# Ledger of designs, part 13: VH-VL binders against Nucleolar MIF4G domain-containing protein 1 (NOM1)

Target 1, 198 residues: Nucleolar MIF4G domain-containing protein 1 (NOM1), of Homo sapiens (Human) (q5c9z4r362to559)
Amino acid sequence: KKHVKGLLNRLSEPNMASISGQLEELYMAHSRKDMNDTLTSALMGACVTASAMPSRLMMEHVLLVSILHHTVGIEVGAHFLEAVVRKFDAIYKYGSEGKECDNLFTVIAHLYNFHVVQSLLIFDILKKLIGTFTEKDIELILLMLKNVGFSLRKDDALSLKELITEAQTKASGAGSEFQDQTRIRFMLETMLALKNND
Key: E = the ipSAE of ESMFold2; O = the ipSAE of OpenDDE; V2 = 0.75 times the mean of E and O plus 0.25 times the DockQ between their complexes.

## First folded at step 5 (VH-VL; framework fv_temelimab)

Design q3 (from q1 with heavy chain S31R; at its last look DockQ between E and O 0.64; V2 from the best seeds 0.00; counts 0 for: pae E 5.9 > 2)
Fold by ESMFold2, look of step 5:
Parts: sequence; C-alpha cells; structure tokens
Structure q3 (fold): chain C 198 residues (1-198), chain A 120 residues (1-120), chain B 106 residues (1-106)
Amino acid sequence: as target 1 above (198 residues)
Amino acid sequence: QVQLVQSGAEVKKPGSSVKVSCKASGGTFDRYAMHWVRQAPGQGLEWIGRIIPIFDTANYNQKFKGRATITADKSTSTAYMELSSLRSEDTAVYYCARDRLYSGSYFDYWGQGTLVTVSS
Amino acid sequence: QIQLTQSPSSLSASVGDRVTITCSASSSVHYMYWYQQKPGKAPKAWIYYASSLESGVPSRFSGSGSGTDYTLTISSLQPEDFATYYCQQYHRYPLTFGGGTKVEIK
C-alpha cells in the first residue's frame, strides 16, 4: 500500500525501469486484485488533483501504467482506465472548479498515445461532448484534439469526418446558447485542420 | 463468474419487431460495453452495435441504422436489442458479448445466443 | 469500413498437421483478435492483441502479424480443434469479422 505510493512519489524517467521492475515483483508476490486496487488508488491520488499537473510528470505516471499493462497483464491498464473513466463521468456530471476534469482527460489522452486504449473510446467521449455542447465541453474537445488529434486521424479518418459533421450540425443549432461564437468557430477550424493534415 | 443469459428463441412474421434481452451477472454492469452480434444459419458473424451504460451511448453498424435499437437497464443489469421491420434475411442467432470499456478490445464473454426466425 | 478476408474458407487436415489460417485487413489495424466457435455454441475468445493466448487455450495455438496481415497457427492439429475460427478488428467502427475458416479433421 504505502510502499506502492512511495515508489510512485519517486517516479521519474531515469528510474522508470527500476520502479516498474519493483512493481512487477510486487505483482508476483500479491494478488492481482489487491495490487490493481492499490496501484490505481495511488495513481488516481497522484494524477487527479484540483491543481494543474505538469505535463511530463503526468505522462511519466501514465507511461508506467502502459509498461505494466504490457508486461504484467491487460488487467492493470483495464483497472486503471475503468477508475479514470468513472471518475471523469462523476466530475463531468457534477462539475468542478478545479483542473480535475482536465487532468483526467489528459490521462485518457496519454493512455491512448501509449496504446492502452484504442481510438474508439476517444471518439465515443468526443461524441458525448459534442452532443451536450457546453462551453466546458468545447474546451475539453480542444484539449483532447491538441493531445491526440493527428493520431486519431491516422487511426480512423472516417470517424473523424463523422465527428466533424456532427459538430457542424450542432454548431448550426447552438447559437442561442452561446453569446460568443469565436470558441465554436475555433473548434471547427481545429477539426478541419486535423482532417486536412494541417 | 461472469455470465450473460439471453432470452429465449422467437418466431416472428415479416414486418414485425423483436426485442432480445441479455442479463449480466458476476460483475459491475456499468463497467462494460455490451455488443450485439448475429449469425445467420451457416454464415459468419456480423456486428450490430453496442451500448456503453456508463456513457449512455449507443453506436450502430450502418446496415442496421434506423432498424436497431440497443438499450440498457442498469438496475436489472440487462441489455436489450430491438430489431424492427424484420425480413427473412434477419433469421439468425443473436448474441450479446461484453468488453471492458475497450481495455481489452475483444469480447471476453458471450451469451448463449437467441435464435430469431422470421417466417410467415 | 475495414473488411477482413480469411483464407482458406475451409480446410481438412490430419491429426498432427500444422494448420495456418490467414486474415487480411483492407487497411492497417493495430491488433487482430481471434475467436473459436464450435457447432451450436457461442464463439470463445481465443487470441487477443494478435499473439496473446486467452486463458485455457492450448500452447499449440499461436498468433502473429501486424498491419494488414495476420495469422493463426496450430502447430500440431488435434481432434478437439475442429471448429470455425474468426478474426476480428476493433480498430474502427463498424467492428468487423472475417468470414471464418472451418477446420475439419480427416
């Protein structure tokens, strides 16, 4: 428990191999369920805070998950992802003044970039945000596209085209909910630039 | 152990609708995507669509868009697939299958299948 | 949509033979998945991430490949390996399966 938290608190790129190795040995010595619960809880505590987390620090924590997902077993990444998605859904439904939602989204982006998650989940989340189409939703869409946009186009250009069509349709009907259309225009321009590989 | 139990076989007339259920046990229902796949006699597997209960989001194969409706009831841990405007080509075994929110990207458990026969 | 083409559609082989089933995707995918289906039964997860065996799958099975070309191999065919094998992609909607390869023991 507190040993796992100590390892995570010292995590950096230079010691990644040592820390991942120690965690692999712990997985051999304890139940997979107990290790997954402990590791996920510690990672959520480190990465999901109200304050902004440095991008490289968060990336290093998520890279560790990807390493263990591929070396220990897919249940490692699955357990962490399920916790992240559930927490995101809760934070999104109730709102948050802090950076928790942005941090969770960045974690999901890194999980995709490190091949723990496939593009289908990313598109499903983006479609949900386009469906509700609030100011926060637009900022989250932009955050995700900044982190994974070109990867999404490479993986599934057709789904990206469909996403753009849905966004354009929603934007045409959303004028009364937004006093300032510049944010919506920027989102559409960003999506079109990604489609055109710009 | 995870189990997916589907409703029984049905015989339907052309032009009608069928609704197949899939009850999940042995896990948290809202942590899965539930997919529907069909197999006509002597034929291969065809994906119909899926629902993700935590996102309340369904996605469909374009072939079934407008005819298929996939829903879930979290209180009973049951997913449903309804197919309307039935025709003889819809005669098939219909399976539900789960995946763990894309984390494995494969169907780790399948229901026993539900035979739907469309005949006059 | 991504079309998966399996080859052969069917085969007959003797116990002990090496059997190879191929799956070709119309565009590149990150991973391929394989299912075994016995007559009258639901499919079973068999191989995931192109090469990882599901729990309980005999070691005579292996998977390989990347990009568009994937292979399932049975190193020494056994009578219980009679089944139809399907490949599946999960890279893009709609999710698609190969047409299946029916393996029979002669």
Scores: ipSAE 0.140, ipTM 0.678, lowest interface PAE 5.9, mean pLDDT 84
Fold by OpenDDE, look of step 5:
Parts: structure tokens; sequence; C-alpha cells
Structure q3 (fold): chain C 198 residues (1-198), chain A 120 residues (1-120), chain B 106 residues (1-106)
């Protein structure tokens, strides 16, 4: 546990190969389950904080997961993803005053970018947020689209189109629930810009 | 041991609705996604939709044009599929199938199937 | 939607024969799976991620392919292998299946 945490604390782009190699050696020396638990715990501690995690640092952590996902096995990424989703569900339901939700969503976005998560899950998450359609939901949708919007368009333009239709429907009926419609408009404009991008 | 147990066969009239249940056991319900797939007599497999219980959100095949509603009850580990405005063409065996949501997106376990017959 | 075309739709073979089933996608997919179904029974997971055998599947089965073309092969057909096989893509909504390939005894 201390060893894994030490490796993560030193994580940077220049030493990514070295650190991933050392972790791979640990996976060879220990049970997959124990390593997955240890690594996931360390990653969650590093990535899910009350303050916004620096973008570059977040990307490096998720990139490490991706590397191990592809070199050690899919269970590495799967275990981490499950923890992220479960944590998000818990925080989303009960609320958070910090940036934990944002960090978790950013993690999910990068997991998709690095081919650990497929587009279907992203679309389902976005569909959920559009369904509830709160101010926080809009912020999270925008965050996701900022990070993976073009990739989603490329992977499944039809699903994106359907998502936009649902969002427009929700927006049309949300006139009295929002103090400011600016964010809704910005979200829709962002979605449409993605759709029309070829 | 993982098991998916579906409700019994249904006979329905055109224009009515049917709701099929699928109870999961042997695992943590919210760790997986549940799919519904149907198979008309002598025909192939057709995907209806997916629900992710932890999010309580479902995605559908647009072919059904909103006729299908997939829900899940986490307290009972049961998924449901309701199909409205039934037609003779809806006669089929309906399967629930579990998806390893995080560790492999394929249908690793299937229910035994529920025959739904739509006839006048 | 992504259409999956299986070939052949049916074939007759004898025990010991080499059997090859193809699945062609209308567009490139990254997640392809195969299922085995016997009459009156639910489908069973057979091959996942194009080439990985599900637990309990005999080693005489193999899967390969990428992009738009995938193949399921039985090196030496056994009596218990007579069934219908379906390919399925999990790349894009809506999820789709191939039309199936029925492997019958000659």
Amino acid sequence: as target 1 above (198 residues)
Amino acid sequence: QVQLVQSGAEVKKPGSSVKVSCKASGGTFDRYAMHWVRQAPGQGLEWIGRIIPIFDTANYNQKFKGRATITADKSTSTAYMELSSLRSEDTAVYYCARDRLYSGSYFDYWGQGTLVTVSS
Amino acid sequence: QIQLTQSPSSLSASVGDRVTITCSASSSVHYMYWYQQKPGKAPKAWIYYASSLESGVPSRFSGSGSGTDYTLTISSLQPEDFATYYCQQYHRYPLTFGGGTKVEIK
C-alpha cells in the first residue's frame, strides 16, 4: 500500500513508463484482487478530493490506469471504474460542497478518452443527467462534453442527436425552474455545435 | 451461482400491454446492467433496451418508438420490461440478460425466457 | 444502426469437420461477441472480445477478427456443437445481432 502510494505521488509524464513498469511487477508478485484493491484505493484518494484536481495531473493518473488496463488486464480499469461510479452515485445523491463530483466526472471522461470505457456508458450517464435536469446536472453535462464531446460525436453521432433532442425537450419545459437560462442555452449551443461538426 | 428468473408466459390481445419481470440472484444487482432481448418464433435475436440500475436510466432501441419501458427495483433485484400497444408481430420469447457493466460489456447470464403471445 | 451479416445462414456438417462462421459489420466495431443457442433454450455467452472463450467453452472453439470482419471457428465439430450461433456488437446503440448461423448435422 505504501509502495503504491509512493509511486502515485511521483507520477509524471517523464516517469510514466517507469512507474507503470513497477506496478506491473507488483501485479506479477501479488494477487490481482489485492493489487486492484490497493491501486484503486490509492487512485481514489488521489483523484477524488474536495478541491479541483489539476487537469494535467488527473490525466496522468487516468493514463496510468489505461496503461495497466491494456498491459495487465481489463480488470484493472474495471475495478477502478466501478469505484468511481459508486462514489459518484453516493455523492450525487447526498450532495457535496466540494469538487468531488467534478473530479469523478473528469475521471470518467478521461477513462473514455483512453479507451477504458466505451461511449455507451457515457451516453447513459448524460441521459440520466438530462432526465433530472438540475443546475448541477447542466454543469456536469458541460464538463463531460468539454472533455469528450468530439469523441462522442465521432463514435456515435446518432446517439448524440437523440441526446440533444431530449435536452431540448427538457429545456423547453424548464422555464420556471431556473433563475438564469444562460447555462441551458450554452449547453444546447454546445451540443448543437458538436452535432454539426463533421 | 448467478440466476435470472423471469415471470411466466403471457397471452395478450392486440393493443394491450405486457410487463415481464426478471429477478436476479447470486450477485450485487447494482454492479450490472440489465438488457432485454426478444426472439420471434424461428427468428433471430433483437435488442430492446438496457437499464443501469445504479443510475436508474434506460436506453432503448428506437424501433419500439417509446412502446417499451424498462425499469429496475434494486430492493428486490428485479428488472422489468413493459411493452404497450401490442401487435401480433410482438409475439416472441423475451429474455433478460445481464451485462457485466464494468468488467466486460457482454451478456454473460440470461433468463430462461418469457413467451408473450399476442393474438385476437 | 450497425448491421451484422452472418455467413452462412445455415450449414450442414459432420462430426470432426472444421466449421467457419463469418460475421460482417456495416461499419467498424470494437466490441464483438458470440453466443450459442440450442432449440428451446436461452442463448449462452460463448466468445467475448472477439477471441476470448467464455468459461466452460471447449478449446476447439476460437474467435478472431477486427474492424468489420469477424470469424468463429470450430476446429473439430462435436455432437454437442450443433446449435445456432449469433454474433453481437456492443459498440454502438442500438445493440444488434447477426442473423444467426444454424449448424446442423449432415
Scores: ipSAE 0.876, ipTM 0.937, lowest interface PAE 0.6, mean pLDDT 95
ESMFold2 (binder alone), look of step 5: mean pLDDT 90; pTM 0.934

Design q4 (from q1 with heavy chain G104N S105Y; at its last look DockQ between E and O 0.59; V2 from the best seeds 0.00; counts 0 for: pae E 3.7 > 2)
Fold by OpenDDE, look of step 5:
Structure q4 (fold): chain C 198 residues (1-198), chain A 120 residues (1-120), chain B 106 residues (1-106)
Amino acid sequence: as target 1 above (198 residues)
Amino acid sequence: QVQLVQSGAEVKKPGSSVKVSCKASGGTFDSYAMHWVRQAPGQGLEWIGRIIPIFDTANYNQKFKGRATITADKSTSTAYMELSSLRSEDTAVYYCARDRLYSNYYFDYWGQGTLVTVSS
Amino acid sequence: QIQLTQSPSSLSASVGDRVTITCSASSSVHYMYWYQQKPGKAPKAWIYYASSLESGVPSRFSGSGSGTDYTLTISSLQPEDFATYYCQQYHRYPLTFGGGTKVEIK
């Protein structure tokens, strides 16, 4: 545990290859299960914080996961993704005033960018948020679209179109539930801009 | 040992609805996604929709939107597929199938199938 | 939607024959999946990620391909291999299957 945490604490772009190599060696020396648990725990501790994690640092952590996902095995990324999703669901339901949800969502976005997560899961998550359609949901939707919107458009334009239709329907029925409609409009405009871009 | 056990065969009239169940055992229900796939007699496989129990959200084949409703009960580890406004063309064996949600995106386990016959 | 076209739709072969089934996608997919189905039974996972064999699948089976073209091969057909094989994409909604290839005994 201490060794893995030490490696993550030194993580940077220049030493990414070295650190990933050392982790690969650890996977060769230990059980996959133990290493997945240890690595996931360390990553969750680093990425899931009350304050917003620096963007570059977040990307480096997720990139490391992606590298191991492709070199060691898909179970590495899958194990981490499951932990992230479960934690997100728990925090989302409980409610948090911190940036934990945002950090988790950003992790998911980058996992998608680095080909650990498929687009379908992203669409399903967005569909869930559109279904509940709170102010927080809108913020998270915008966060996701900011990070992966163009990639989603490229991967599945039809699903994006359907998502937009659903969002428009929810927006039209939101009525007096929102004091400020600005964010809703911005979300819809963002979605439409993505849709119309090839 | 993972098992998906579906409800029994159904005979329905046109215009009615049918609800098929799929109970999962031997695994963590909310760690997977559940799909519904049908197969008309002598025909190929057709995907109906997918639900992610942990999010309680479903996506559908557009062909079935408005008619198909997929739900999940985490407390009983059971997924459901309801199809309304039944037509003769809906006569088929309906399968539930599990994917690994976070890792392998293929149907590793299938239910035994439920025959739904729609006839006047 | 992504249309998957399998070729051939059916074939007759003898035990020991080499059998090749192709699946062509209307657009590029990340991976292709294959299922085996016998009459009166549910499909079974057979090949995933284009070339990985599901647990219990004999080594005489193999899968290959990328982009839009994928292939399932049986190096030496055995009696238990007579079945219908389906390709499937999990790349884009809606999920789709090929039309199936029925492998029959000659």
Scores: ipSAE 0.879, ipTM 0.939, lowest interface PAE 0.5, mean pLDDT 95
Fold by ESMFold2, look of step 5:
Structure q4 (fold): chain C 198 residues (1-198), chain A 120 residues (1-120), chain B 106 residues (1-106)
Amino acid sequence: as target 1 above (198 residues)
Amino acid sequence: QVQLVQSGAEVKKPGSSVKVSCKASGGTFDSYAMHWVRQAPGQGLEWIGRIIPIFDTANYNQKFKGRATITADKSTSTAYMELSSLRSEDTAVYYCARDRLYSNYYFDYWGQGTLVTVSS
Amino acid sequence: QIQLTQSPSSLSASVGDRVTITCSASSSVHYMYWYQQKPGKAPKAWIYYASSLESGVPSRFSGSGSGTDYTLTISSLQPEDFATYYCQQYHRYPLTFGGGTKVEIK
């Protein structure tokens, strides 16, 4: 446990190969269930905080997951992502003043960028948020598009176009429910820029 | 151990509806996707749709939009697929299949299948 | 939607033969997945990530390919390998399967 946390605390792009290699050795020496539990717990503690995590640091932690997912086994990524999704659902449902929800969403975005998950999950989540269309949902949509918008267009431009159409339809009816239309307009502008390859 | 157990065979008249159940045991029901796939006699596999129980959202093959309804009951770990306005070409074996959506992106466990026969 | 074309639709082969099944996608996909189905049974996961064998799949099976063109190969056909094999994509909704390749005893 302490050894895994120590390795994660030292993680950086220059030492990624060394850290991942040491974790691979630990996976060889211990049960995969115990290693997955330990690694997931340490990563959740590091990445899911009330404060926004620095973008580069979070990306490095998620990149490590992607490396182990592909070198050790798919259960590594599956175990971690399941914990992320469960925590996100709990925090999203009851709200939070902190940045835990945003951090969890950013972890999902990086897992997509690093090929642990595919675009269909991202589109399903965005479609859900557009359907519920709250102020928090708008902020989460913008956060996701900032991190993965270009990759989504590359992977499935048609689905992105359909998502934009649904967002435009929802926005046309939403004025009375929002104090400020600026974020809705910015979301639509962001989506159109991605569609047009701006 | 993951198991998917489906409801029994059904015989239906054209124009009616059928609701097939899929009970999951083992694993975590609400954070995986449950898919429905059918196979008509002598034919290949056709995806109907899926539900992600933790988000309580479903996505459908547009071919079935307006006729198919996929739901989940998290308290019983059971997914359902209802198909309305049945036609004779809807005669098929209907499978539920689990997808570890997050890292596998393939159907690692399948139910035993439910034969639905539509005849007048 | 992404159409998957399997070839051949059926084949007849003897025990010990080398068998190759192809799957061509109408547009590029990241990975291809393969299932084996015996008569009267549900499909079984067989190959994932284009080339990784599912647990319990014999090493005589292999998968390869990228982009639009994928293959499943059986290096030395055995009696238990006679089945129908399906490819599947999970790149875009709707999810689609190939038409299947039935492998029969000659």
Scores: ipSAE 0.420, ipTM 0.770, lowest interface PAE 3.7, mean pLDDT 85
ESMFold2 (binder alone), look of step 5: mean pLDDT 90; pTM 0.932

Design q5 (from q1 with heavy chain S31T D56E; at its last look DockQ between E and O 0.68; V2 from the best seeds 0.00; counts 0 for: pae E 3.6 > 2)
Fold by OpenDDE, look of step 5:
Structure q5 (fold): chain C 198 residues (1-198), chain A 120 residues (1-120), chain B 106 residues (1-106)
Amino acid sequence: as target 1 above (198 residues)
Amino acid sequence: QVQLVQSGAEVKKPGSSVKVSCKASGGTFDTYAMHWVRQAPGQGLEWIGRIIPIFETANYNQKFKGRATITADKSTSTAYMELSSLRSEDTAVYYCARDRLYSGSYFDYWGQGTLVTVSS
Amino acid sequence: QIQLTQSPSSLSASVGDRVTITCSASSSVHYMYWYQQKPGKAPKAWIYYASSLESGVPSRFSGSGSGTDYTLTISSLQPEDFATYYCQQYHRYPLTFGGGTKVEIK
């Protein structure tokens, strides 16, 4: 546990190969289950914090997960995703006063970008947020689209089109619920720009 | 070892409803999606829908929307599939299958199947 | 929905034969999977991510493909390989299966 945490604390682009190699050696020396538990715990502690994690550092952590996912086995990414999903559920049910939710969404976005998770996760999340359609939801939608919008368009343009239709329908009925509709308009414009590949 | 155990065979009349259960053991339940797939006699596989127990959200094949209801009980690690307005064409073996949830999302474990026969 | 067309629907082969099954998608898909099913039994996961073998699957099996075209190959057919094989896409809802390919003994 201390060893894994030490490796993560030293994580950077130049030493990515070295650190991933060392972790791979640990996977060979220990049970997959124990390593998955240890690594996931360390990653969750590092990435999902009350303060906003630096973008570059977050990307490096998730990239490490991707590397191990593809070199060690898919159970590495799957196990980490399980923890992410649990944390997401908890945050959505009970709320958060910090940046845990933003960090979590950024993690999910990069998991998709680095091919650990499929686009359906992103679409399901976006649909859920469109369903509830609060100001916070709109912010999170924009955050997600900022990170993966172009990739989603490339991966599944049809699903994106359907998502936009749902968002437009929801927006049309939400006029009385929002004091300022500027963010809604910006969200829709962002979605349409993605759809039209502008 | 993960096991999915389904409820027993059912014989139903047209217009009635059937509810099949799938109990999971030997692993986690709430963070894995549970799918329902059916197979008519001598035919191929058809996806009905899925539920993610932790989110309590289900997705359905449009073909079954309005007739199929998929639910999950996290306390008992049991998923359910209810199909209403049964017709003869619904005669099939119904399988539950576990999904690895968005990462490696293939059906790695299957129930033993539940034969549902719809006959007048 | 994404239609998956398997070819052939059935084939007869002998032990030792090379067998090739194709799965064609109506649109480009990511995450294609294969399942093996024997009579009276539930399907079993066989190949995931188009080319990765499930635990316990013999090395004589292989999978390949991308976009709209995928293939399952058995390099040397064995007695226990006689079964029906299904491709399945997890790219978008609704999830869909191919029609299946029954591999029978000649």
Scores: ipSAE 0.704, ipTM 0.888, lowest interface PAE 0.8, mean pLDDT 94
Fold by ESMFold2, look of step 5:
Structure q5 (fold): chain C 198 residues (1-198), chain A 120 residues (1-120), chain B 106 residues (1-106)
Amino acid sequence: as target 1 above (198 residues)
Amino acid sequence: QVQLVQSGAEVKKPGSSVKVSCKASGGTFDTYAMHWVRQAPGQGLEWIGRIIPIFETANYNQKFKGRATITADKSTSTAYMELSSLRSEDTAVYYCARDRLYSGSYFDYWGQGTLVTVSS
Amino acid sequence: QIQLTQSPSSLSASVGDRVTITCSASSSVHYMYWYQQKPGKAPKAWIYYASSLESGVPSRFSGSGSGTDYTLTISSLQPEDFATYYCQQYHRYPLTFGGGTKVEIK
């Protein structure tokens, strides 16, 4: 248990293969459920905090999940994803003043980019944010599109077009509610640029 | 052990509606997607739509948009599919199926199916 | 939508035969999934990620392929393998299935 946290604390790009190899060995020596519980708990503790995590360090932690998902078994990614989705719903529903929500969103983006999760989940999350359409939602939409927008277009351009239409409709109805509409306009411009592969 | 148990068979008249239930047990409900798939007699499988209960979001095959409504009740771990304006070609076995909501998701557990017969 | 074409639509084979079923997608997909269905029963997950066997699937089954062309192979048919097999894509909505391949006793 404690040495899994130690391995994660040492994680970096140069030692990725060594760390993943050691974790694979631990999976061979212990129950899969116990290892999944331990690894997921440690990763959530490291990546989903109130403070901003360095972007490269976050990516490296999620890349480790992707490696183990493919080398150890799909239950690694599935177990971690369940925790991520459950935490996201709790934080989003009850709010968070820190960077917890942003960090969690970035984890989801990396899980998609590293082929642990499907584009269809990303679209469902974005549609939820467009539905509520708060200022925080706009910033989270922009964060996601920055990280995965091109990949989403490649995977499902039709769903992206539907998302843009929904966002345009919502923006028309929410104009008087927002104090500063510049971010809404930027979101729409970003979406249209993705449609045009710019 | 995950198990999906569906409501019983129904006989309906054209123009009416049907609502099929799917109760999950033995596993996580709210963070996995629940899909609805139908199979007309002697035919293949057709995807109707899905819901992700924790997000309360549904997605539909365009063929059924406007007629199908998929919902979930997290407190009872039950998903529902309602199909309105029934026609004879809607006669089919309706399945619920769970997916794990990760890369290249597939339907790992299926309900036993619910036969819906639409006839005069 | 992505159309999946299975070949053959049916086949008749003997116990011990090698059987190959193909599934062609109208556009490239990341992975293909396979289900086995017995008459009167729900489909069962069989192969995921194009080539990974679901728990409890005998090792005589294998899957392969990439892009648009995927294959399910049974190296030596057994009596319990006579069923209908469906391929499925989860790359884009709407999710679609192949038309099925019925494997029958000769």
Scores: ipSAE 0.428, ipTM 0.774, lowest interface PAE 3.6, mean pLDDT 85
ESMFold2 (binder alone), look of step 5: mean pLDDT 90; pTM 0.935

## First folded at step 6 (VH-VL; framework fv_temelimab)

Design A37A (from p3 with heavy chain S103A)
Fold by ESMFold2-Fast, scan of step 6:
Structure A37A (fold): chain C 198 residues (1-198), chain A 120 residues (1-120), chain B 106 residues (1-106)
Amino acid sequence: as target 1 above (198 residues)
Amino acid sequence: QVQLVQSGAEVKKPGSSVKVSCKASGGTFDSYAMHWVRQAPGQGLEWIGRIIPIFDTANYNQKFKGRATITADKSTSTAYMELSSLRSEDTAVYYCARDRLYAGSYFDYWGQGTLVTVSS
Amino acid sequence: QIQLTQSPSSLSASVGDRVTITCSASSSVNYMYWYQQKPGKAPKAWIYAASSLESGVPSRFSGSGSGTDYTLTISSLQPEDFATYYCQQYHRYPLTFGGGTKVEIK
């Protein structure tokens, strides 16, 4: 575990190939179960922080998962995804000190961007957030669309259009309830721009 | 290790509802998708819908719009499919099936099936 | 919705024959799977991601294809291969299955 954590602490774009290669060697030397547990724990420690994780650093960590998912095996990404989804549910439902939920949601976004998850999962998650439509949900919707909106339009423009219609309908019903309508309006404007212009 | 066990056969009257259960053991129930698929006698497989228990989200085949409801109870690791306004054409074996959430995942484990007969 | 057409719907072949069944999608898909179903039993995962064999599947089975056209091939048919084979796409909702190909050995 200490060695894996050390590799992740040094992870950067120039050394990605070296670090992924070292992790592949560790996977050959240890059981896949032990390595998956160790890697997932180290990644969660690095990515799920109280402060918002820098965009580049987040992308680098998730890209590493994608590389190992494709080189070592699908169980690497599956194991990590299961842990991320479970942690997201716990933090989303019970709360956290800071930006842990945002960071987990960004991890899910980049798992989609790097082809570890497909658009159907992203649409399922967004539909859930539109259904509950709290202030936190609106911010998570915006965060997701910022990270994956163009790719969602490219993968399934029809489902994106349906999602936007659902959000518009929900927003119409919630207008008088929200103190700050600015964020709801901004979300809808972002959605319409993605539908029409990308 | 992973096993899906479904509730027993049911005989229902037209216009009634049926609720089939699928209990998962082994693995982590919450982090997978659970699907429902049916097969009428002598016919092929037809997808009804899917739920992701951890997100409390379900998606349905539009053919079953307004009639099918898929739910999950995380505490008992059990998924349910309720089908209302039953017709004779709904006579089929109903299967639950699990998939993992990664891109390229597939129905890796299936329940044994539940025969639902709609008669009268 | 994406329609999957399997051909043939049924076939009978001799032990040792090479058998190929096809699955054609009405639009391009990235995810295609094959399931084996024996009478009275639930389907079993057989081939995933077009060409990868599920654990325990005999090496005489192979899958290939991309886009709209996919095939399952049995290089040397055996009596235990009696079953119906279904293709399935997981590219868009609703998920769809092919009509099935029944393989009989006489």
Scores: ipSAE 0.623, ipTM 0.836, lowest interface PAE 1.8, mean pLDDT 87

